# Ledger of designs, part 219: VHH binders against q96fz2

Target 1, 269 residues: q96fz2
Amino acid sequence: CGRTSCHLPRDVLTRACAYQDRRGQQRLPEWRDPDKYCPSYNKSPQSNSPVLLSRLHFEKDADSSERIIAPMRWGLVPSWFKESDPSKLQFNTTNCRSDTVMEKRSFKVPLGKGRRCVVLADGFYEWQRCQGTNQRQPYFIYFPQIKTEKSGSIGAADSPENWEKVWDNWRLLTMAGIFDCWEPPEGGDVLYSYTIITVDSCKGLSDIHHRMPAILDGEEAVSKWLDFGEVSTQEALKLIHPTENITFHAVSSVVNNSRNNTPECLAPV
Short names: E, the ipSAE of ESMFold2; O, the ipSAE of OpenDDE; V2, 0.75 times the mean of E and O plus 0.25 times the DockQ between their complexes.

## First folded at step 12 (VHH)

Design U78 (framework vhh_8pnl_2; at its last look DockQ between E and O 0.50; V2 from the best seeds 0.00; counts 0 for: unsure alone 64.4 < 65)
Fold by ESMFold2-Fast, scan of step 12:
Structure U78 (fold): chain B 269 residues (1-269), chain A 120 residues (1-120)
Amino acid sequence: as target 1 above (269 residues)
Amino acid sequence: QGQLVESGGGLVQPGGSLRLSCADAGSTFSDYDMGWYRQAPGKERELVARIYIGGTTKYADFVKGRFTISRDNAKSTLYLQMNSLKPEDTAMYYCAKDYRWSGSKPFDYWGQGTRVTVSA
């Protein structure tokens, strides 16, 4: 997973993240650094994306089921990194393989500290390789969305007008992430950065790409992944597996260039 | 959520220029795709220009090369620079913001409009 869309305005995104705490109280996540949120139809690594994490990471005695929403840099910078420029990190931390997460120091250490987050997106993009051709077909991949005015879910054959209407109740993609905190050696603000955990593709996506993000399907999975105060690392990792509850449609080559940032990146073709 | 307020309209001769402004009182201006629509007497509202959150601009064919849309996120203000104005540009101009991808329906958040009259 190397490209996402997360274009909802801050207020809309916040409402889309409504949740219940452990006591059953309805809540909206509280923002940290809201000014760093940058919505985009075409987000690449090194950009900031909104993540959910437990309030307990910031307040010593907070209820671990309460949620913060914060923008974090995509591309985990380990706390032990000693150079002054994070872009000089020699290895790619955009994704973390589920099968080796407990073996790699960069991921095992923050995971052991409970630094689990849920990465939010409208959906993600993957490029289907067609044998015998130089062109790759991009797809936008997202949770099934409900149509309130018609029977059934939104689909690739629906008009742009119908797609416009669905954004009001868009179900955000919720991906399992690990974050870390890095203190610049030359001073400055602590950098929060994350990686997306990846798994083998489900049967439904296997013809598009061989890997997929670890998607947390539903509030129970999201709550358990975030709640590092009550859910151990071992128990949380049981949530990391492929899901079939996913849909997709082909999009135009406009999305290929990460500088293109328009609704055309998401439009069915 | 915020109220949009348009200004800068007026009377101008053919070939003249005007600069329209739209101020957003809300705190999330930079998060929204922004656009200018217009409505001439007896006609439906039509899209004039759009600027997306990433800065990409799109123009209706009838204004391309004459109008320039821009935004100042620090000032929460949208602009429309109108050059080489023609009598057919006479209309009420409306500022709009939205996050839904483009379709035929208008943006959800409209301003009150500013009147542009191009006449000798």
Scores: ipSAE 0.620, ipTM 0.818, lowest interface PAE 1.4, mean pLDDT 88
Fold by OpenDDE, look of step 13:
Structure U78 (fold): chain B 269 residues (1-269), chain A 120 residues (1-120)
Amino acid sequence: as target 1 above (269 residues)
Amino acid sequence: QGQLVESGGGLVQPGGSLRLSCADAGSTFSDYDMGWYRQAPGKERELVARIYIGGTTKYADFVKGRFTISRDNAKSTLYLQMNSLKPEDTAMYYCAKDYRWSGSKPFDYWGQGTRVTVSA
């Protein structure tokens, strides 16, 4: 996964992240560093995206079922990194393979500390290789949406004109992530950054791409992944597997350019 | 969610200029795609211009370079500079913000509008 969409306004995004705590009380996640949020139809690595994480990461003795929403840098910068510039990292941390997560120090260490997060997105993009050509067809991949009276059919937007109605009560894609905290050697603000865990693609997506993000489908999966106080690493990793509960449609080549930040990126063609 | 409030409308002669403003009292102005629409008497509301969160702009065909849409996120204000105005531009102009941009219409939030009259 190297491209996502996350364009919802902060207020809409917050409401979309409504949840129940362990007591069954309805809550909205509180923001940390909301000014770092930059909505975009075309998010690339090194950009900031909103993630959910347990309040316990910030507050001692907090209820670990409570959630915080925070923009973090895409591309995990390990806490042990000693260079002053994160761009000097010599290995790719955009993604973490599920099968080697425990073999890589950069991912194992923060995971062992309970630094699990849920990366939020409208969906993600993947490119299908066209047989016989050097061309790649991009696809937008997301959760099936609930049909509303306004849109008639929302499960998969089938036309550009339908997009004007589909974003009400949009179900966000929830991807499993690992984050770390890096303190610059020269001082300054702590950098929070994340990697997306990837798995082999489900059968439905296999013709498009062989890998997919580990998607946490449902509130229980999201809650367990986030609750590092009650759920062990071993138990959490059981949540990491391919899911068939996705849909997708072809999009235009507009998304190929990371500078393009318009609805045309994710609109069906 | 803060109300959109348009201003800057008025009476102007053909060939004249106006600058419309739309103030958003909300704190999340920068998170929304913005646009100007207009509705002439007896006509349907039509898109005039859009400006996306990324800063990209789009204009209706009838604009033909006469209008410029811009935004100041620090001031939470949307602008429409209108030059070379024509009688055909007479309409109520509406500010809109939307995160569901597609085809031709935003649906999320609208202002009350500001009236533009172009007459000799």
Scores: ipSAE 0.824, ipTM 0.904, lowest interface PAE 0.5, mean pLDDT 92
Fold by ESMFold2, look of step 13:
Structure U78 (fold): chain B 269 residues (1-269), chain A 120 residues (1-120)
Amino acid sequence: as target 1 above (269 residues)
Amino acid sequence: QGQLVESGGGLVQPGGSLRLSCADAGSTFSDYDMGWYRQAPGKERELVARIYIGGTTKYADFVKGRFTISRDNAKSTLYLQMNSLKPEDTAMYYCAKDYRWSGSKPFDYWGQGTRVTVSA
């Protein structure tokens, strides 16, 4: 997993992240650093993307079921990194394999501190390998989206807000991540950065690619992954597995160039 | 809040130029795809030009080469530079912002419009 779309405006994205806390109260996540949010149809490593994390990471004695939404750098920079420039990191932290997460110091340490996050996207891209040629077919991969059909277009033709608005109710892809906090040696703000945990692909995706992000399917899974105050690392890791509740469609090769930032990147071909 | 205010319309001779502006008094202007639409008397509202959050532009066939869409995120303002105006460009011009993928659907919300009249 190395390319995503996360294009919704900040206020629409926030609404899509509505949740219930442990007391059953409906809430929206509180933003940190909202001005660092950069929506795009074509996000790549080293860019910022929004993640959810527990309020308890920021506030002593906070309710650990309450959520913060914050942009973080894709590509975890370990807290022990010594160089002044994160691009000098000598190993790839875009993804973290679930089968070795407790063996890699870059991931085990922050995970042990409860630094779990939920990485948000519209969906992600993968390229299907084609044997005998260098050609690869990109796909956009996302949660199945519910389409309502309460009354159709009858009596609603003059009110566009009554029509089905796919992106008004888009179910964001929720991927399990680990984050860390790095203090640049020459000063400056603490850098928050994340990795996406990966698993073997489900049967539905195996013809496209052999790995997939660990997807947290549903509010219970999301809540348990985030709540490091109530859910141990051992219990949280039981949430990390493939899911078949995923869909996809082929997209144009426009997405191949990460500088292309248009709806064509995710449009069906 | 979805408050868009168009300005810069007016009366102009054929072959003339106008620059339309659209100020967004709401929040998060830079997060949205933006566009200009127009509606001539007796006709349906139609796309004139779009500019996406990445800066890529799209123009209707009737406009290509004459109009230029642009945006200034620091000023929360969308522009349409209209050159070589023709009488058939006479219409109400609307600013719109949206976040919806692809789309035959209308933009999320619209301005009140500014009138452009092209006549001798």
Scores: ipSAE 0.612, ipTM 0.816, lowest interface PAE 1.7, mean pLDDT 87
ESMFold2 (binder alone), look of step 13: mean pLDDT 78; pTM 0.789

Design U79 (framework vhh_8pnl_2)
Fold by ESMFold2-Fast, scan of step 12:
Structure U79 (fold): chain B 269 residues (1-269), chain A 120 residues (1-120)
Amino acid sequence: as target 1 above (269 residues)
Amino acid sequence: QGQLVESGGGLVQPGGSLRLSCADAGSTFSDYDMGWYRQAPGKERELVARIYIGGTTKYADFVKGRFTISRDNAKSTLYLQMNSLKPEDTAMYYCAKPYRWNSGSTFDYWGQGTRVTVSA
């Protein structure tokens, strides 16, 4: 997974993340660095994306079931990285394979610190290899959405009135991530960065691409992945597996250029 | 490992000013990012302003142009100058310092808070 859409305005995104804490209280996640959130239909590695993480990462003795939402850099920079420029990291840390996550120092160490996050997106993009051509067909891949008279699918939003309703009740894709904190050697802001855990594709996606992000399907899975105060690394890793609860449609080649940031990027062709 | 002590809150009329202070008893104040958060009754705690080790500042949209965060490393003290106060600024204000966990994680440490009430 190397390209996503996360375009919702901050208030809509926040409401889409409503949850219950351990005491059964309804809550919205508290924002950190909301000004760094940049909505886009076409987010690539090195850009910032919103993630959910436990409040306990930021406040000593906080309830580990309470959630923070924060923009983080896509592409994990390990805490031990010694150079001044994160772009000089010689490893691609956009994704982390589930089968080797406990073998790679860059991922094993932050996992041991409980640095689990849930990466939020409208959905993600994959490029299908086409036989007999060097061109690839892009697809937008996302959770099945509830279709109602008020909230429709992307394909139903052909007017300004309908378009608003599609996103008001959109079910965000929730991907399992690992984050780390890197302190620049020469001073400056602490960099929070993440990687998306990947698994073998489910049968439904196997014709598009052989890998997929580890999707956390439902609030119980999301809660257990985030709650590093109560859920051990071993227990959390049981949540990492392919899911069949996913849908997709072909999109225009407009999405190929990461500088294109319009609804056309995810519209069905 | 340091106790954060906020002061300077009080009752002020709309359009008035207050200066909040946060004293850090710790010996490493200059090595940490510092921030101000606030929590209104019945609402979640939200970031107001942050100042980084190198002096870079960040402000929430609702206080830009009205509030100024600053630090005095020699005195281990963080400040928030609040001008043009509005009733919507009424909240408990908290000083935050990143707290280093034994495992290397970063946690914000909050003091007891100082109350700001903006009313006629």
Scores: ipSAE 0.000, ipTM 0.095, lowest interface PAE 19.7, mean pLDDT 82

Design U8 (framework vhh_8pnl_2)
Fold by ESMFold2-Fast, scan of step 12:
Structure U8 (fold): chain B 269 residues (1-269), chain A 120 residues (1-120)
Amino acid sequence: as target 1 above (269 residues)
Amino acid sequence: QGQLVESGGGLVQPGGSLRLSCADAGSTFSDYDMGWYRQAPGKERELVARIYIGGTTKYADFVKGRFTISRDNAKSTLYLQMNSLKPEDTAMYYCAKPYRWSGSDSFDYWGQGTRVTVSA
């Protein structure tokens, strides 16, 4: 996973993240740095994306089941990185393989500190190799959505009116992430950055790509991944596996250039 | 010096009230959790109250029900309303802003402090 869509306006995104805390109280996640959230149909590594994480990371004695939503840099910068410019990091931390997560210092250390987050997206993009050509077919991959008459399910998806209805009740993709905090050696604000854990693709996606993000399917999985106060690293890692509860459709080559940021990036072709 | 400026401290009788203010001359006030700490002579600095960017608040047990923290993002100002003051509340009160926007470990940007004395 190296490209996502996360285009919902902040208020719509916040409502899409409604949840229950440990006491069963209905809540919305509280924002940190909301002005750093930049909606886009075409998010690439090094850009900021919204993640959910436990309030306990920010507040001593907080209920670990309560959630914060914060923009973080995609591409984990380890706390031990010594240079002044994060873009100078010599290795790619956009994704973290589930099978080696406990072997890589960059991921093992923050994971041991409970620095688990849930990466939010409308969905993600993958490029399928086509037989007999070097051209690749992009696909938009996302949770199955409930279709209704009002959502444009009967052939009106491209009208501006029906685009709004599709997104009103969109089920966001929830991907397992690990984050870290890097303090610039020369001073300045700490940088929060994340990586997406990847697993072998499920049967349904195997013809598109051999890897997929570790998707947390449902609120129970999301809650357990986030709750580092009650759920150990070993127990949380049991949530990391392929899922079949995913759908996709082919999209145009408009998405190939990460500077293109329009609804055409995820529209079916 | 720092960008945080506290005011409102003074001498009050037990049971009295004070309102502390902290003005942030920086441009990013709304992006940070803010807190009030205090330090009595011979004691370590301790958290009194914290307010998160979304308006959620946290209080130390020893002030819960008596103190109220609030913020005005338009004015870049933090407040601490102190009611039912006790002699044990006598301390220097510091406005604090985290060096890190997370605010989870410590508050690294401090104001000059304002003194609160509760006598008799």
Scores: ipSAE 0.000, ipTM 0.133, lowest interface PAE 13.6, mean pLDDT 83

Design U80 (framework vhh_8pnl_2)
Fold by ESMFold2-Fast, scan of step 12:
Structure U80 (fold): chain B 269 residues (1-269), chain A 120 residues (1-120)
Amino acid sequence: as target 1 above (269 residues)
Amino acid sequence: QGQLVESGGGLVQPGGSLRLSCADAGSTFSDYDMGWYRQAPGKERELVARIYIGGTTKYADFVKGRFTISRDNAKSTLYLQMNSLKPEDTAMYYCAKPYRWGGSTDFDYWGQGTRVTVSA
C-alpha cells in the first residue's frame, strides 16, 4: 500500500471516528495539530495522513483507551536516525511486512514502546498488472459501505452522482500502523511518522495485487490495537492478518499522477 | 528508591573534568532513549543531553563541544563526560528515561541526582 484517499473535511472525519472508551462513554478523538491535516483524494508517501493513537502517549496518567487523532508523515523515520534530513533515510519504511516486523529494528523498537496507531483513509489504491501490455489498471479499495435512504444505493454499483451523498456516513478504512518520534539533531519540532503494516492479499484482492494493508475490521480490533496500556505487543499482533471484508472498483488513470487531487481519482470508471 | 542511580559528581575547579554514570537496574535499558538533565538552585530542570536507541545524540547549546553522552547497553549504564567545566555548570545532575513515549521531550523516572560544583 503506497497510495490512499483521505479527503473528508476535518469535522466529518472527526465524527466518523466516534468511539467508546473503556467505561462505555461515547467520545470523539481529541485533535493534536489539526491545522496540519490536509484532505486529499491522492495521498502518497512523505505526505501527512491522520492517525488514531492512545492518549496515554501524550499524558502519563491518561486512560489508555482514550484516543487522539493527529496528522503524521507517511514513511517511518526511526527515533535513532542521525541525519538532519529525513528524506535521506536509506531504506523504505512506507510499509512494514507483518512476517518480519519483530526482526526489523526500525519497527521492533517502536512496537516495544507501544507506538501502535490506526491509519485512517477513505480507502487505498492498487494497480493491477495487465497481461500482454505494460499498462496497469488502478482500483480504489475500501470497506463495504452501509446503505442509507438519502444515498439511494450502496457499493461499487453506485452511480458517480450518488457518491457525493455517501461521504457523510462513510465507514473509514482503518489500517494497522506503527509510528515513531524523531527529534531533528539541529532542533525544531518533533517529527511523528508512521508505516502501514502489510499482509498477504486476501482471496478477493489476489487478482489485483499480492499484498494488502493489515486492516482492523471493527471497533474491537481497533481498540485492542490502540490500547498499548492493556494489550501487549504479542496480543496486538494477533490482529494482523488478511481480511475478506473489503470491496473495490476500477478508477481512471487520473489517479496515477499523485499531483492530481480531485474526486475523479476515486470515481467509478 | 528509584531504579536509576547517578554517581560521579563532585567539586572541581573551572576547566576541570568529571564523568557521570547512571546505572539502570531495569531489564529494558536498551529499549529506551535516555537523557541527562540538570537543576541549579532556584531554576527549573533543563535538558543537558539525550541519547537515542542506537547511539544518536543531541546536546543543549550551552554544553556543545564540552560534554559527551554515551551508553553501554550491556551494562545498562548511561554516561556523561564533562570537560572544560564552568561555574555555570554547577547543578544537581539527573538521569532520566521516559515513562511513556509522548514525544522526544517527555522523560520521567528521574534518579536521585548527583551534585556537580564548579568553583575556584
Scores: ipSAE 0.000, ipTM 0.206, lowest interface PAE 14.6, mean pLDDT 83

Design U81 (framework vhh_8pnl_2)
Fold by ESMFold2-Fast, scan of step 12:
Structure U81 (fold): chain B 269 residues (1-269), chain A 120 residues (1-120)
Amino acid sequence: as target 1 above (269 residues)
Amino acid sequence: QGQLVESGGGLVQPGGSLRLSCADAGSTFSDYDMGWYRQAPGKERELVARIYIGGTTKYADFVKGRFTISRDNAKSTLYLQMNSLKPEDTAMYYCAKPYRWSPSTGFDYWGQGTRVTVSA
């Protein structure tokens, strides 16, 4: 997974993340660094994306089932990285393969510290190889959305105007991530950065791409992945597998250039 | 949250110009697609112009080439520059910060409006 959309305004995004803590109390996640959130239809590695993580990462005695939402850099910078510029990291840490996550130091160490997060997106993009050409067909891939009496349906959106109607009550894609904290050696703010765990594609996506993000389908899976105070690494990793609960549609080549940041990027063609 | 306050309306002769402003006191201005809507007496509210978070603009056919929408994210202010005004442009003009990512599905944040009258 190398490209996402996360365009919801901050207050709408926050409401879309409503949850219950361990006591059954309804909550909204509390923001850290809300001013660093930059909504976009076309997010690439090195940009910031909102993630959910346990409050216990920031407060020693916090309830580990309570959630923080924070923007983090896409592309994990390990805590042990010694260069002054994180863009000089020689390893690609945009994605982390599920089959080797416990073998790679960059991922094994933060995972051992309970640094699990849920990466939020409207959906993600993948490029399908087309026979007989070097051009690839982009697709926007997202959770199936429930149609209500007054809401639009993404499956029925055949024009940009109709597509605009579907964002109310949008079910955000929830991807399993690992994060780390890097302190610049020359001083400065701590950098929080993440990687998205990837698995083999499900049957429904196999014709588009051979890999997919590890999607946490439903609140039980999301809660268990985030709750590093009660759920061990071994138990959490059981949540990492392909899902068939996904849908997609073809989009315009406008999305190919990551500088294009308009609704045209995700509109059906 | 956002308290939207429109200003800049008034009485102008046909062919004249006005610049409308909309100030958003909330901290989420830069996160929203913003729009200008108008409602003439006895008519439904209609989209005049929209500006997306990426800076792309969209105009109703009846104002295209005459009106220009712009935003200043540092000042949390939306603008509508109106040129070559016609009597048909007479309406209450509203600033909108949509709750839903669509001008047609409703709004969480809505200004009180500023009146534009185009007549001799």
Scores: ipSAE 0.000, ipTM 0.354, lowest interface PAE 10.5, mean pLDDT 84

Design U82 (framework vhh_8pnl_2)
Fold by ESMFold2-Fast, scan of step 12:
Structure U82 (fold): chain B 269 residues (1-269), chain A 120 residues (1-120)
Amino acid sequence: as target 1 above (269 residues)
Amino acid sequence: QGQLVESGGGLVQPGGSLRLSCADAGSTFSDYDMGWYRQAPGKERELVARIYIGGTTKYADFVKGRFTISRDNAKSTLYLQMNSLKPEDTAMYYCAKPYRWPGSTEFDYWGQGTRVTVSA
């Protein structure tokens, strides 16, 4: 998973993240650094994306089931990184393989500290390798969306114009992430950065790509992944597996250039 | 008093220029695609130009090469530079955003408009 869409305005995104705490109270996540949120149809590594994480990471006695939403840099910079420029990190931390997460120091250390987050997106992009050509076919991959009064059921057969009407009640993709906190050695603001955990592709996606993000399907899974105060690392890792509850459609090559940031990036073609 | 406030309209002769501004009093300006619409007397409201959050622009065929849409996220302001104005450009010009459906071609959050009259 190396490219996502997360284009909802901050207010719409916040309402899409409405949740229930451990006591059954309805809540909206509280923002940290909301001015760093940059919506885009075409998010690449090193850009900021919104993540959910437990309030307990910021407030010592907080209920661990309460949620913060914060923009974080995509591409985990480990707390032990000693250089002044995080873009010079010698290895790729965009994704973290589920099968080796406890073997890699960059991931096992923050995971051991409970630094689990849920990465939010409209969906993600993957490029299918095609025989007989060097061109790859991009696909937009997302949760199945329910029919609404305004947009109906969405699918590959829906016109591009109808796709622009579906965002009112869009179900955001919720991907399991690990984050870390890096303090610049020369001083400055703490950098929060994340990686997306990846698993083997499900049957439905196997013809597009051999890997997929670890998707947390539903509020039960999301709440358990986030709640590092009550759910141990060992128990949380049981949530990390392929899921079949996913859909997709082919998109145009407009998405290939990460500088293109328009609805055409995710429109069916 | 809406959140979107247009200014810069006026009376201008054919071939003249005007620059329209739209100030968004809210903190969410940079989170939205923005557009300019116009409505001529007795006609339907039509899209003039759209600017996406990434800065990409789209124009109606009747203004291509004459109008330029731009945004300043630091000032929460949208602009429309109108050159080579024609009598048929006479309309009320509205600043808009797709508030309820952020990626929609349907704009649903409007300013009160600024009047542009192109006449000798």
Scores: ipSAE 0.000, ipTM 0.159, lowest interface PAE 18.3, mean pLDDT 84

Design U83 (framework vhh_8pnl_2)
Fold by ESMFold2-Fast, scan of step 12:
Structure U83 (fold): chain B 269 residues (1-269), chain A 120 residues (1-120)
Amino acid sequence: as target 1 above (269 residues)
Amino acid sequence: QGQLVESGGGLVQPGGSLRLSCADAGSTFSDYDMGWYRQAPGKERELVARIYIGGTTKYADFVKGRFTISRDNAKSTLYLQMNSLKPEDTAMYYCAKPYRWDTSGHFDYWGQGTRVTVSA
């Protein structure tokens, strides 16, 4: 997973993340650096995306079940990185393979510190190899959507009015991530950056791509992944596996260029 | 540096009391959440009690009402007051703290442990 859509306005995104804390109280996640949130239909590595993480990471006495939402840089910069410019990092940390996460220092160390986050998106994009040619077909991949009608997908909307209404109740894709905090060697603001954990593709996606992000399907999985105060690394890693609860449709090649940021990027062809 | 040293364990009769101490040589003790774990022979290690830097506490159901966790930031010391001890409390007791203050839910540093035996 190297491209996503996360285009909802801040207020709509915040409401889509409504949750229940350990005491059973309904809450909205509290924002950190909300001005750094930049909605886009076409987010690539190096850009900022919103993630959920435990409030306990920021407040020493907070309940670990309470959630913060914060924009973080896509592409994990390890805490031990000594250069002044994060773009000089010589290896790709956009994704983290589930099978080697405990062997890679860049991921093992923050995971051991409980630095788990949930990466939010409308959905993600993947490019299917077309055999017999050097062409690739892009697909937009997302959770089945709950509608008053039994359509279950964005491609079922027939009018501009229906397309606008789809986003009011959109179920965000929730991907398992690991983040780290990098302090510039000579001072400056702490950089928060993340990687998306990847697993083998499920049967439903195997014809599109051989890998998929580790998707946390439902509030129980999301809560356990975030709650590093109650859920150990070993227990949390049991949540990392392929899921079949996913849908997709083909999209226009407009999405290929990450500079294109319009609804056309995720519209069905 | 950052070595945790437990003390206060011993042999006690059922219904008795013990006070465990954990001294942290680290200079930033007041910035860390702390916990006590125990491991009985042939059993897995389990959380007994946790105390946050703000003084809030959490207890396992099997010790609630009998044990009290507390801290003295001036002395960089963590305590576990154990009352109404039962034979099933017999275990090795470990002091634990996280690697960093902002990762209080994940315990990376452990002491060597102190043995508690409650005779039948």
Scores: ipSAE 0.000, ipTM 0.101, lowest interface PAE 18.7, mean pLDDT 83

